# Designs tried in a protein design chat: VH-VL binders against q96il0. Part 300

Target 1, 167 residues: q96il0
Amino acid sequence: APERGAERRDTAPSGVSRFCPPRKSCHDWIGPPDKYSNLRPVHFYIPENESPLEQKLRKLRQETQEWNQQFWANQNLTFSKEKEEFIHSRLKTKGLGLRTESGQKATLNAEEMADFYKEFLSKNFQKHMYYNRDWYKRNFAITFFMGKVALERIWNKLKQKQKKRSN
Short names: E, the ipSAE of ESMFold2; O, the ipSAE of OpenDDE; V2, 0.75 times the mean of E and O plus 0.25 times the DockQ between their complexes.

## First folded at step 11 (VH-VL; framework fv_ebrasodebart)

Design E12 (at its last look DockQ between E and O 0.22; V2 from the best seeds 0.00; counts 0 for: placed apart)
Fold by ESMFold2, look of step 11:
Structure E12 (fold): chain C 167 residues (1-167), chain A 120 residues (1-120), chain B 108 residues (1-108)
Amino acid sequence: as target 1 above (167 residues)
Amino acid sequence: QIQLVQSGAEVKKPGASVKVSCKASGYTFTDYYISWVRQAPGQGLEWMGWISAWEGYTNYAQKLQGRVTMTTDTSTSTAYMELRSLRSDDTAVYYCARDQSYLPKGHDYWGQGTLVTVSS
Amino acid sequence: QAVLTQPPSVSVSPGQTASITCSGDKLGDRFAYWYQQKPGQSPVLVMYEDSERPSGIPERFSASNSGNTATLTISGTQAMDEADYYCQAWRSSTAYVVFGGGTKLTVL
């Protein structure tokens, strides 16, 4: 639903504390699970003196997180759709209605549902194999860039030390 | 050596559909997404959507939802884009382009383009 | 949903520096890409990941991306650089790609 405009209205109850802005953090932090992917997003720390290399690393980590969230959001939708189709197909084959006498959705028991889970895993094995491959490739690249950032920081520290000695 | 070769030009009437192919060669097809980008005469580039070569996910531009379908065939290293319910404003050159699936290095190789003309 | 705005045209004299801008809300928080398209040809990637240059692209091409603006810079502009230039970004809201409207570079 659209929010009405944010209006600043002063209230003056003596016993009520005012909120202050969130403190600036020097650390990454983990948000709540995303509704569609069920993954917890990382909210990345942005240092004030971020170097171009550090900025590229942060952007790569952000884009990898979004890529991962999109894959699982898509898989969760596919899982839900195929699960409902499987249940409806099996109920139809058994001559049963889609709803119980109480009006609730009819379902299958755990033994019957095991066939669905096995079939889903088998059908999606190749997709998960390629996803895992790309997940590892992305993490390898991110780790390599983290190493480059670490070396850049060491080099800058050594350059400062050498500059102090020359003065 | 790396090539994206598209199917030939097509002339269609309004309401018809078109399916453009994009055959990849010279690289590992499953390492890349295939984007489809069109360009109306005298206009800029318009992204239509992309698909991972292994069909792990597919994303379409919002304005084309419901009219476009993208698929791949890994055995032939070929991507397909089908646009349905054609209108005169769908007249454009349609490009396929690859983008690496694990690093966002951009669209480094493009097909030659396929002209689709929609007229009565 | 994001919009990338480019000037429709930029004119430069040979040997001078050309700058082509691409503006978008918080564009500097994303990777930016640049493509060159000559008449009748497919686009060619000329810059990626904000400031990286593909193999085969002359060193006179450079780029930056900060705040709301990405900039493609061509130093020592030559007649063969006359083309349309498009910026591109990836927006996360629907995991989709967006292109700028394009800039025609004229070398007079």
Scores: ipSAE 0.553, ipTM 0.788, lowest interface PAE 1.4, mean pLDDT 83
Fold by OpenDDE, look of step 11:
Structure E12 (fold): chain C 167 residues (1-167), chain A 120 residues (1-120), chain B 108 residues (1-108)
Amino acid sequence: as target 1 above (167 residues)
Amino acid sequence: QIQLVQSGAEVKKPGASVKVSCKASGYTFTDYYISWVRQAPGQGLEWMGWISAWEGYTNYAQKLQGRVTMTTDTSTSTAYMELRSLRSDDTAVYYCARDQSYLPKGHDYWGQGTLVTVSS
Amino acid sequence: QAVLTQPPSVSVSPGQTASITCSGDKLGDRFAYWYQQKPGQSPVLVMYEDSERPSGIPERFSASNSGNTATLTISGTQAMDEADYYCQAWRSSTAYVVFGGGTKLTVL
């Protein structure tokens, strides 16, 4: 029985952006595109007197960002891996080497690659549907909490004005 | 109803390997991650690692690196955890738990647990 | 590894309010989860995302977060609430799950 080579299942790329904003930042920072997801991470500012609602909103935004980073990092990794396997398989079938006579990496033509893209999209269609669903749910929740925080801030401003009038 | 059903109790000798199964039902298996958590007798919960049911990506606790392997079979909606080079201190109840997709969030559903006893 | 710290035990009389704390580095940046475990049973999720209750969990259970400390509160504690309680979070840098040491709640 041929020893089915234990396919080294790649460890999930730790999609944590190593971007660290300056310690004294008083605003949100946008980092460079992540090398795996190609998404720009946002470092959220933490106010000194952060309310519980503001904290929850911040956590939700942070988690949603990390969710997006992880999703796209995984998708890009899977895409790259499957693309490479497809190219290698097709070249092998054609009796071609992985390198041209000039020493360049052998590639397939646009028509052959179109088949790969169609197959890849078809295979991952359901995954994208689930992603979109969850994306809307998360953004809806974020928007909802943004509204709550806005109301809280208005209320706090009104209370402060009343206190100043009473003194 | 969502359920995680684990394999039965195991007794192993030091140096042996154990493989525990966790069959999921009542939800789309590929939409979630599975985490493995163990609990030694009278001790707290210890996270071992997680696996993505869709991609098969894994993340293991540093303490168990090289000794643990997690796998999934999407056709049967079953997760597997193999622990090698067993020691007496590996004696524990082992749990599988469901995590939300892409992030190791809270565990909303748990298996019943599998007792693994390592004795000479 | 970032450790979540819990008190080893909490004791309350029936009808009183029990409070269990969980403290950890950067817990203010992540959601906390809480689990109840009775002897010989699997853990049960009792609170998620700092302050949300799963379906089927009694309203007497609540949770809050302040800075790097999460707190589980059980109002009107009953004898049936005697159990071990664990807090949990995850680390963004490693995607590791981390549990607290657990708190034994005794109802006297």
Scores: ipSAE 0.658, ipTM 0.858, lowest interface PAE 0.8, mean pLDDT 90
ESMFold2 (binder alone), look of step 11: mean pLDDT 90; pTM 0.928

Design E13 (at its last look DockQ between E and O 0.28; V2 from the best seeds 0.00; counts 0 for: pae E 2.3 > 2)
Fold by OpenDDE, look of step 11:
Structure E13 (fold): chain C 167 residues (1-167), chain A 120 residues (1-120), chain B 108 residues (1-108)
Amino acid sequence: as target 1 above (167 residues)
Amino acid sequence: QIQLVQSGAEVKKPGASVKVSCKASGYTFTDYYISWVRQAPGQGLEWMGWISAFEGYTNYAQKLQGRVTMTTDTSTSTAYMELRSLRSDDTAVYYCARDQSYLPKGHDYWGQGTLVTVSS
Amino acid sequence: QAVLTQPPSVSVSPGQTASITCSGDKLGDRFAYWYQQKPGQSPVLVMYEDSERPSGIPERFSASNSGNTATLTISGTQAMDEADYYCQAWRSSTAYVVFGGGTKLTVL
């Protein structure tokens, strides 16, 4: 029985953009698109007097971003791998080489690729449904905490105004 | 009820390999990651790595690179951890734990642990 | 590897408040998780996302974060709370999970 070579399961790409904004940025910074996810990372500004609620909101936003980056990095990797395998398998079945006579990568026609896309979407349908569900949950939580932070800031401003009137 | 049930205790010689299983139940297995954590006698918790049950992607602790392999069988909802080239300092209780999807977050459910003893 | 630092031991009298700290580089950017482990048992999640309590965990357990330090607080500490406590976080750059060294809580 041929030893089925232990298919080297690819390590998950560390989907965290190593983009470091300038140290002196007083604002949220948007980086270039990540090479794996193609999403633009946001580096969140940390205020000097960050409240616990503001910190929690920042952490939620950061985690959600990283979740999203990781999901799309993995999805793009899987897509690229499966696409390549599909092309190779179809070319082999047709008795065609991986390269044309001109040395270019052999490609399939649009109709053949349509079959791949249909199959890929069907196979990953459930995964996308779960992604969407979690995306809404996370964004709802973030929005909720944004509201709380806004209220906290209003309250703090009112207290400061009262203290200034009393002095 | 969510449960992680691990295989029984193992006794191995130095240089041997051990494979521990972790059967998951009570949830959709493919929606979560599985982490492996070990604890030497009288010592703290040491993270070994995680595996995505859906994609099969793995991430191993640097200390264990080349010696550890994590796998899953989705048909049986079972995770496996193989540790090779065993040494005396690999003597520990090995735990599987469930992580949230796509990120190695907190471990909300744990297996009962598997004692692996490496002795000459 | 970023190390989470915990005190090796904390002692408290019954009914008093126990506080266990966990300090680490960039812990202010990540959520902390806390686990209780009793002798011969598996770890149990007692706090998640800095300050959230799982179902079934008593209200006497709370947690907070300030800067790069997470704190687990047990109010009205009981004899049954004697255990090892571990903090945990993960690193975004490597997606590694990191545990603290653990703290032995003794109820005197």
Scores: ipSAE 0.618, ipTM 0.845, lowest interface PAE 1.0, mean pLDDT 90
Fold by ESMFold2, look of step 11:
Structure E13 (fold): chain C 167 residues (1-167), chain A 120 residues (1-120), chain B 108 residues (1-108)
Amino acid sequence: as target 1 above (167 residues)
Amino acid sequence: QIQLVQSGAEVKKPGASVKVSCKASGYTFTDYYISWVRQAPGQGLEWMGWISAFEGYTNYAQKLQGRVTMTTDTSTSTAYMELRSLRSDDTAVYYCARDQSYLPKGHDYWGQGTLVTVSS
Amino acid sequence: QAVLTQPPSVSVSPGQTASITCSGDKLGDRFAYWYQQKPGQSPVLVMYEDSERPSGIPERFSASNSGNTATLTISGTQAMDEADYYCQAWRSSTAYVVFGGGTKLTVL
């Protein structure tokens, strides 16, 4: 599974950075963290002579990356919302204000926040199990196509070697 | 055999809501997304959104945000689409269709469609 | 929003080859899908993953997707192929489905 990253907080406008790999790059790229999912996207190399199998593999990897980014973007949003609600609920139960004297948001200590993390994991357990199931199924499919591409490349090399010998 | 069976036709007044059901059978319901697609009379297909049966995650078309709610009941293998604040231009045939959650196969099975008529 | 553009209609004679296009910016970077819809019926998936044919779809249906254009090709077109045809793609940046406007295939 990808690492769960912390949400980025920008107090000033930062906009989502646009990452543009070099033209005619011969390698896949790992881009900057996506603002919402906090995952680093892979920007896939498209060779001049990409075979149909290579195209299918690249498209499958791209769609799986998008699926993964959508899941974690949603989880990051849910985490932030439920964290805020938990803090507000616990402060209210303790008779404490939601903000300090200066107007800053009040918070909980690390021991109290551990309760939140336990509750969050329990609440989202089934969702993460189904995510892991589909993640493994997707990676199996990708690995299968990687194998097909590898065999296609080996076969093409053997055909090239046999043709050169006969010439 | 794989089937998606939708609830019957509905006639509604503007401002009301409608909830269309889509009962799935013959496959593992939690392995698939359910998309909702509508088609106004004489018009093309318009995607409304989808729901993941396995996690309940939804993704709605932007123009319908705030008016549509999609849900599933895994125990009955049934998907639901509710459209609120109905307008006359919501008159359409509403389809449910499945797509795999982990491999792109396209919408390989469709419900029979549910005509929703909004008369004012 | 991204748009998938299809010609409104295509006419062919029986036995001829019909070609229905679907245009979108960098459409060849996505999987394309094709649906057939006859009057009063639900859509039927006829091509998926650019060029794959579902079980039960005749071999005269084929498709390709490259650059900005996906193409559905029906060889030996029959009267029963007369229908509306829709292309579909998935958008990566917004995570939602896009249908083309549809093409009415007429077999005369």
Scores: ipSAE 0.391, ipTM 0.709, lowest interface PAE 2.3, mean pLDDT 82
ESMFold2 (binder alone), look of step 11: mean pLDDT 90; pTM 0.929

Design E14 (at its last look DockQ between E and O 0.25; V2 from the best seeds 0.49)
Fold by ESMFold2, look of step 11:
Structure E14 (fold): chain C 167 residues (1-167), chain A 120 residues (1-120), chain B 108 residues (1-108)
Amino acid sequence: as target 1 above (167 residues)
Amino acid sequence: QIQLVQSGAEVKKPGASVKVSCKASGYTFTDYYISWVRQAPGQGLEWMGWISAHEGYTNYAQKLQGRVTMTTDTSTSTAYMELRSLRSDDTAVYYCARDQSYLPKGHDYWGQGTLVTVSS
Amino acid sequence: QAVLTQPPSVSVSPGQTASITCSGDKLGDRFAYWYQQKPGQSPVLVMYEDSERPSGIPERFSASNSGNTATLTISGTQAMDEADYYCQAWRSSTAYVVFGGGTKLTVL
């Protein structure tokens, strides 16, 4: 779950800090962790007079957030599934049932579970490397669009100052 | 030249499985997702799911969860879609299409389609 | 599940402007995409990211997306534009990609 960069880059609220979602807000804000991804979503502010370029930037940030949430939700499901399969396989090899005498789920000791965690990391090494690559590519593109928006805003301020001075 | 070439038409019985291939060429395979989209005769497009070419990420349409499996083989730049427990309403043309894995810009290249007919 | 609603058909005379709508809850908050499909052929991307045209798509194709509605507009419609048109968006966390039901454009 990358806590680096996405929430910091996406959460630059102006004015005051907010801690719960208002029905209508003039700032981006961060919500509680999603149950499946464990990521905190950014809820984006939509200004009244959003330029086409500002709109595209906001949509890119929204799409990237959903992409990131889905990746980690899928990885959490894969982790849970492969963990259960590993436990079942090891219990079968030991000749044990899937549940204890009390009906609770049978588990493995800490050393056996450490073998699972090492194996899971090895199996998913390439997937996480490509995720990191795509994460950086997305953030580079978003930063590039942020630069375009900043230049647009500077240009519009200069045109307003020039118009007011000339009139 | 960017090209997606799919495997040939198939006729299957209800309850069987089908596996359609999609061989990509002319671009960096690992930069793209492969989407699978089907179209029943006379009907619209139905998205089935995406798989990243590096298999780091998959997403299946909820309607098809549990019946569909998508895989890739990066050594041959080939994507696969397997649909199990076939029913007559699975009769459709199955398309593969690509979209960028990091910034989806739409499905810009499509395979020729594979007709799968489910009949007893 | 999210739904993108399109009219089943739109008819236009040659040279006139055709408009095809795509409606969905808060669709204007997402990128919209448009595909053209002629009989017996694979779909072709004709608009992406709300209003951008791929290379090779004529400039008479344009699109917009605001509120709950995206619109594909074809000015100076030609006989070769007769096809089915589908919108597409990321409207729901349940599927990520959703297509509209399609619109048959007829040029008479």
Scores: ipSAE 0.507, ipTM 0.766, lowest interface PAE 1.8, mean pLDDT 83
Fold by OpenDDE, look of step 11:
Structure E14 (fold): chain C 167 residues (1-167), chain A 120 residues (1-120), chain B 108 residues (1-108)
Amino acid sequence: as target 1 above (167 residues)
Amino acid sequence: QIQLVQSGAEVKKPGASVKVSCKASGYTFTDYYISWVRQAPGQGLEWMGWISAHEGYTNYAQKLQGRVTMTTDTSTSTAYMELRSLRSDDTAVYYCARDQSYLPKGHDYWGQGTLVTVSS
Amino acid sequence: QAVLTQPPSVSVSPGQTASITCSGDKLGDRFAYWYQQKPGQSPVLVMYEDSERPSGIPERFSASNSGNTATLTISGTQAMDEADYYCQAWRSSTAYVVFGGGTKLTVL
């Protein structure tokens, strides 16, 4: 029975950039790319009269964003670490130092790096498949609630128009 | 009907290990996560960790890192929780619970609980 | 770890409305779940995703969120509602689950 290696999700350091939008923003705010995930965080505006459906949608979007940030932060960290280890191991095998005579960081050629990328992609293929599956599920839910919120807003506008005509 | 049936009560000595089982039925086992929660006598609920039944991914509470291992057997629809290096403060009722969705969110179904007593 | 804070106890007379609060950092950005636990029994989910009610839970149970505080409301409280109630949330970035300290509801 192949030992399904319990992939320890190394908890990425919780250093999500505390990019706080200005307190008085009446709009969704897009922050700079996160240093770990390279994804731009969105700070969702909370209206004063937020409906329960709007709140649910906002929370779904928020948790999906956090999920994506964490996933890509971890993937980028893993990629960087494994890439560095690969380079070091190959240089060592070649009897080369980590630095050239000019003091520059020693690098591998494109062909050697192609082997790394192929291996990395193969190793992480299943993880990416699961990610994609979850991504679609989350986005489907978000889209569904976006539709509900849109309908609610239309209905509320119609009710307000009727009330204005009756007066 | 969806059910989670846990193994029976255990009495262990300090330093020993315990493995609790949780057999799931009435749903597609691989589509959900299983969480483990414990409750010491007269105390609140403490989350221990979760496992994805399909992928086998695990996430453990920091307090239990290195001492807890969660596993699943998809052929029998059974989840397992092993706790090692038992101490007196590990005396608790241990629950398995199904997460409400494909994510470790809320717990919609619970096992009956397994009492684990650690005594010298 | 995010800490969820609940009052240790709430007392209500039969037929009155009970309110149990759960406060936590960034709880306004996360879904809250509520569990009822009677003595010697497993917890039972009574509310999910802030305000959704599972099948089989009486309509007298409701929940809401305001800012970083979730509230479980039991209208027309009955003697059978006497139990411990726990709020729960999870953090999507770490996928950690956190429970509140629990609230003992007494029906006087």
Scores: ipSAE 0.646, ipTM 0.852, lowest interface PAE 0.8, mean pLDDT 89
ESMFold2 (binder alone), look of step 11: mean pLDDT 92; pTM 0.945

Design E15 (at its last look DockQ between E and O 0.27; V2 from the best seeds 0.00; counts 0 for: pae E 3.3 > 2)
Fold by OpenDDE, look of step 11:
Structure E15 (fold): chain C 167 residues (1-167), chain A 120 residues (1-120), chain B 108 residues (1-108)
Amino acid sequence: as target 1 above (167 residues)
Amino acid sequence: QIQLVQSGAEVKKPGASVKVSCKASGYTFTDYYISWVRQAPGQGLEWMGWISAQEGYTNYAQKLQGRVTMTTDTSTSTAYMELRSLRSDDTAVYYCARDQSYLPKGHDYWGQGTLVTVSS
Amino acid sequence: QAVLTQPPSVSVSPGQTASITCSGDKLGDRFAYWYQQKPGQSPVLVMYEDSERPSGIPERFSASNSGNTATLTISGTQAMDEADYYCQAWRSSTAYVVFGGGTKLTVL
């Protein structure tokens, strides 16, 4: 029985960008694109007097960002692996080596690669549907909490104005 | 109903390996991660690692790197945890738990636990 | 490793309010989760995302977060609430899960 080579299950890319904004930033900071997800991370500003509602909103935004980063990091990794396997398999079937006579990496033509893309999209269609659904749910929640925070801020401003008029 | 059913108790000698199974039911197995958590007698909860059920991506606690292997079988909706080079301090109840998709969030469902005893 | 710190034990009289704290670096950036564990049983999720309650968990259970400290509150504590309670969070940099040391709640 051929020893089924222990498929080196790749460790999950630790997709958290090590981007550290300047310590004294009073604003949200946008980092460079992450090497795995290709998404730009946002470092959220933490106000000194952050309300519990503001904190919850910030946590939701941060978690959603991390969710999105992790999803796309995984998808890009899977895509790259499957693409490489597809190319290798097709080259092997054609009796071609992985390298050209010039030493360059052998590639497939656009038509052959179109088959790969079609198959990849078909295979991952359901996953993308679930992603989109969850993306909308998360963004809806964030928007809802943004509204709550806005109302809280308005109310606090009104209370402060009333207190100033009473003194 | 969502359930995680683990394999039975194991007794092993030092230096041996143990493989614990966790069969999931009542939900789409591939949509979630599985975490493994252990608890030594009279001690707290210790996270061991997680695995993505669909892709098979793993993340292990640093303390257990090189000794632990997590796997999944999507056809049977079963997760496996293998711990090698067992020591007396590996004596614990081992739990599988369901995590939310793509993030090691909270564990909403737990297995019943598997006692692994390492004795000479 | 980020350490979540809990008091080792909390004692409360029946009908009184129990409070269990969980403190950790950057806990203000992450959601806290809480688990109840009774002797010989698996842990049960009792609170998630700092202050959300799973279905089937009594309303007497609540949780809050202030800065880097999460707090589990049990109002009108009952004898059945005697258990070990664990807080949990995860680290974005490593995707590690971290548990607190646990708190033994005794109902006197």
Scores: ipSAE 0.677, ipTM 0.869, lowest interface PAE 0.8, mean pLDDT 90
Fold by ESMFold2, look of step 11:
Structure E15 (fold): chain C 167 residues (1-167), chain A 120 residues (1-120), chain B 108 residues (1-108)
Amino acid sequence: as target 1 above (167 residues)
Amino acid sequence: QIQLVQSGAEVKKPGASVKVSCKASGYTFTDYYISWVRQAPGQGLEWMGWISAQEGYTNYAQKLQGRVTMTTDTSTSTAYMELRSLRSDDTAVYYCARDQSYLPKGHDYWGQGTLVTVSS
Amino acid sequence: QAVLTQPPSVSVSPGQTASITCSGDKLGDRFAYWYQQKPGQSPVLVMYEDSERPSGIPERFSASNSGNTATLTISGTQAMDEADYYCQAWRSSTAYVVFGGGTKLTVL
């Protein structure tokens, strides 16, 4: 089982927020894994009287999810394509056909496949580094807007307590 | 000074290919998507697709699937758009434009445009 | 594919307020962007993220986006504002960019 550090080396597993979510009475919904990205989408709750700041936060979270799913869908397709090309190239170099006598796809053994996994990791290292950088930047922006929404809610509560009976 | 400088105008026959370049300067190229947008004479803007300069992955308009290829060369900060099997209705000005990959702020800088004329 | 619908033209007298609409199904669930294009020139971003204005764009430009409609508003319209205006959004679950058909703003 190969070590998966390249995909996860910059990611902390505990990632909890340090302030209360702005919409305590609402719940986002988590859907089944996407066929291509293997990520579970979040379905964001949209309240009836969402403020402009709350809407901006929701749109940032939506766009970040879509960005994650597009990246991993592309990576999964590239991995599958390059894996098949590597197998076919090595079989041809060895003078072997692409299929066995039974018609099943010819494969390489685990030691032969280790070269592919090493090459794929090396080729994609810089791409994953930039992805991780952007992932952290996006999460920082989301956290910043969560703070702005929390302050807006506090200010609105103070403003509403100061109001006398209107008219 | 942020600039996107495109290659010069081209005249092509139907069935040929065209490859337009877009050289970026004055910013970190790998932080941005490059979109390609075309505009036929007297018509509106038509989005063709975008490429992530960082990851090299693309999304193409469905109308152009199979005919368009977008690439980047990060060592020269240059994006390319190739359109194959040209038809007369591909006559247009072709623009490149950037958008930030992690916090999209719209297409804030555009190239000067490249006129591609396809005549029989 | 998603469609963003704009009126083909809008006319306004100098000093009056111009409003250009952009309609799309649930457009208010996505950020909307606005571009100005003068004849023979590249488009220029004039509004982003529904209502934010880039530096260098006059304060008379404003925008909103809710429900199915985004609106670009130009107050105190000047002759130099005469141009084509395009809305844009990321539309669809695959995050494709879509432009509106464009609106020619005439100032007279």
Scores: ipSAE 0.280, ipTM 0.662, lowest interface PAE 3.3, mean pLDDT 81
ESMFold2 (binder alone), look of step 11: mean pLDDT 91; pTM 0.936

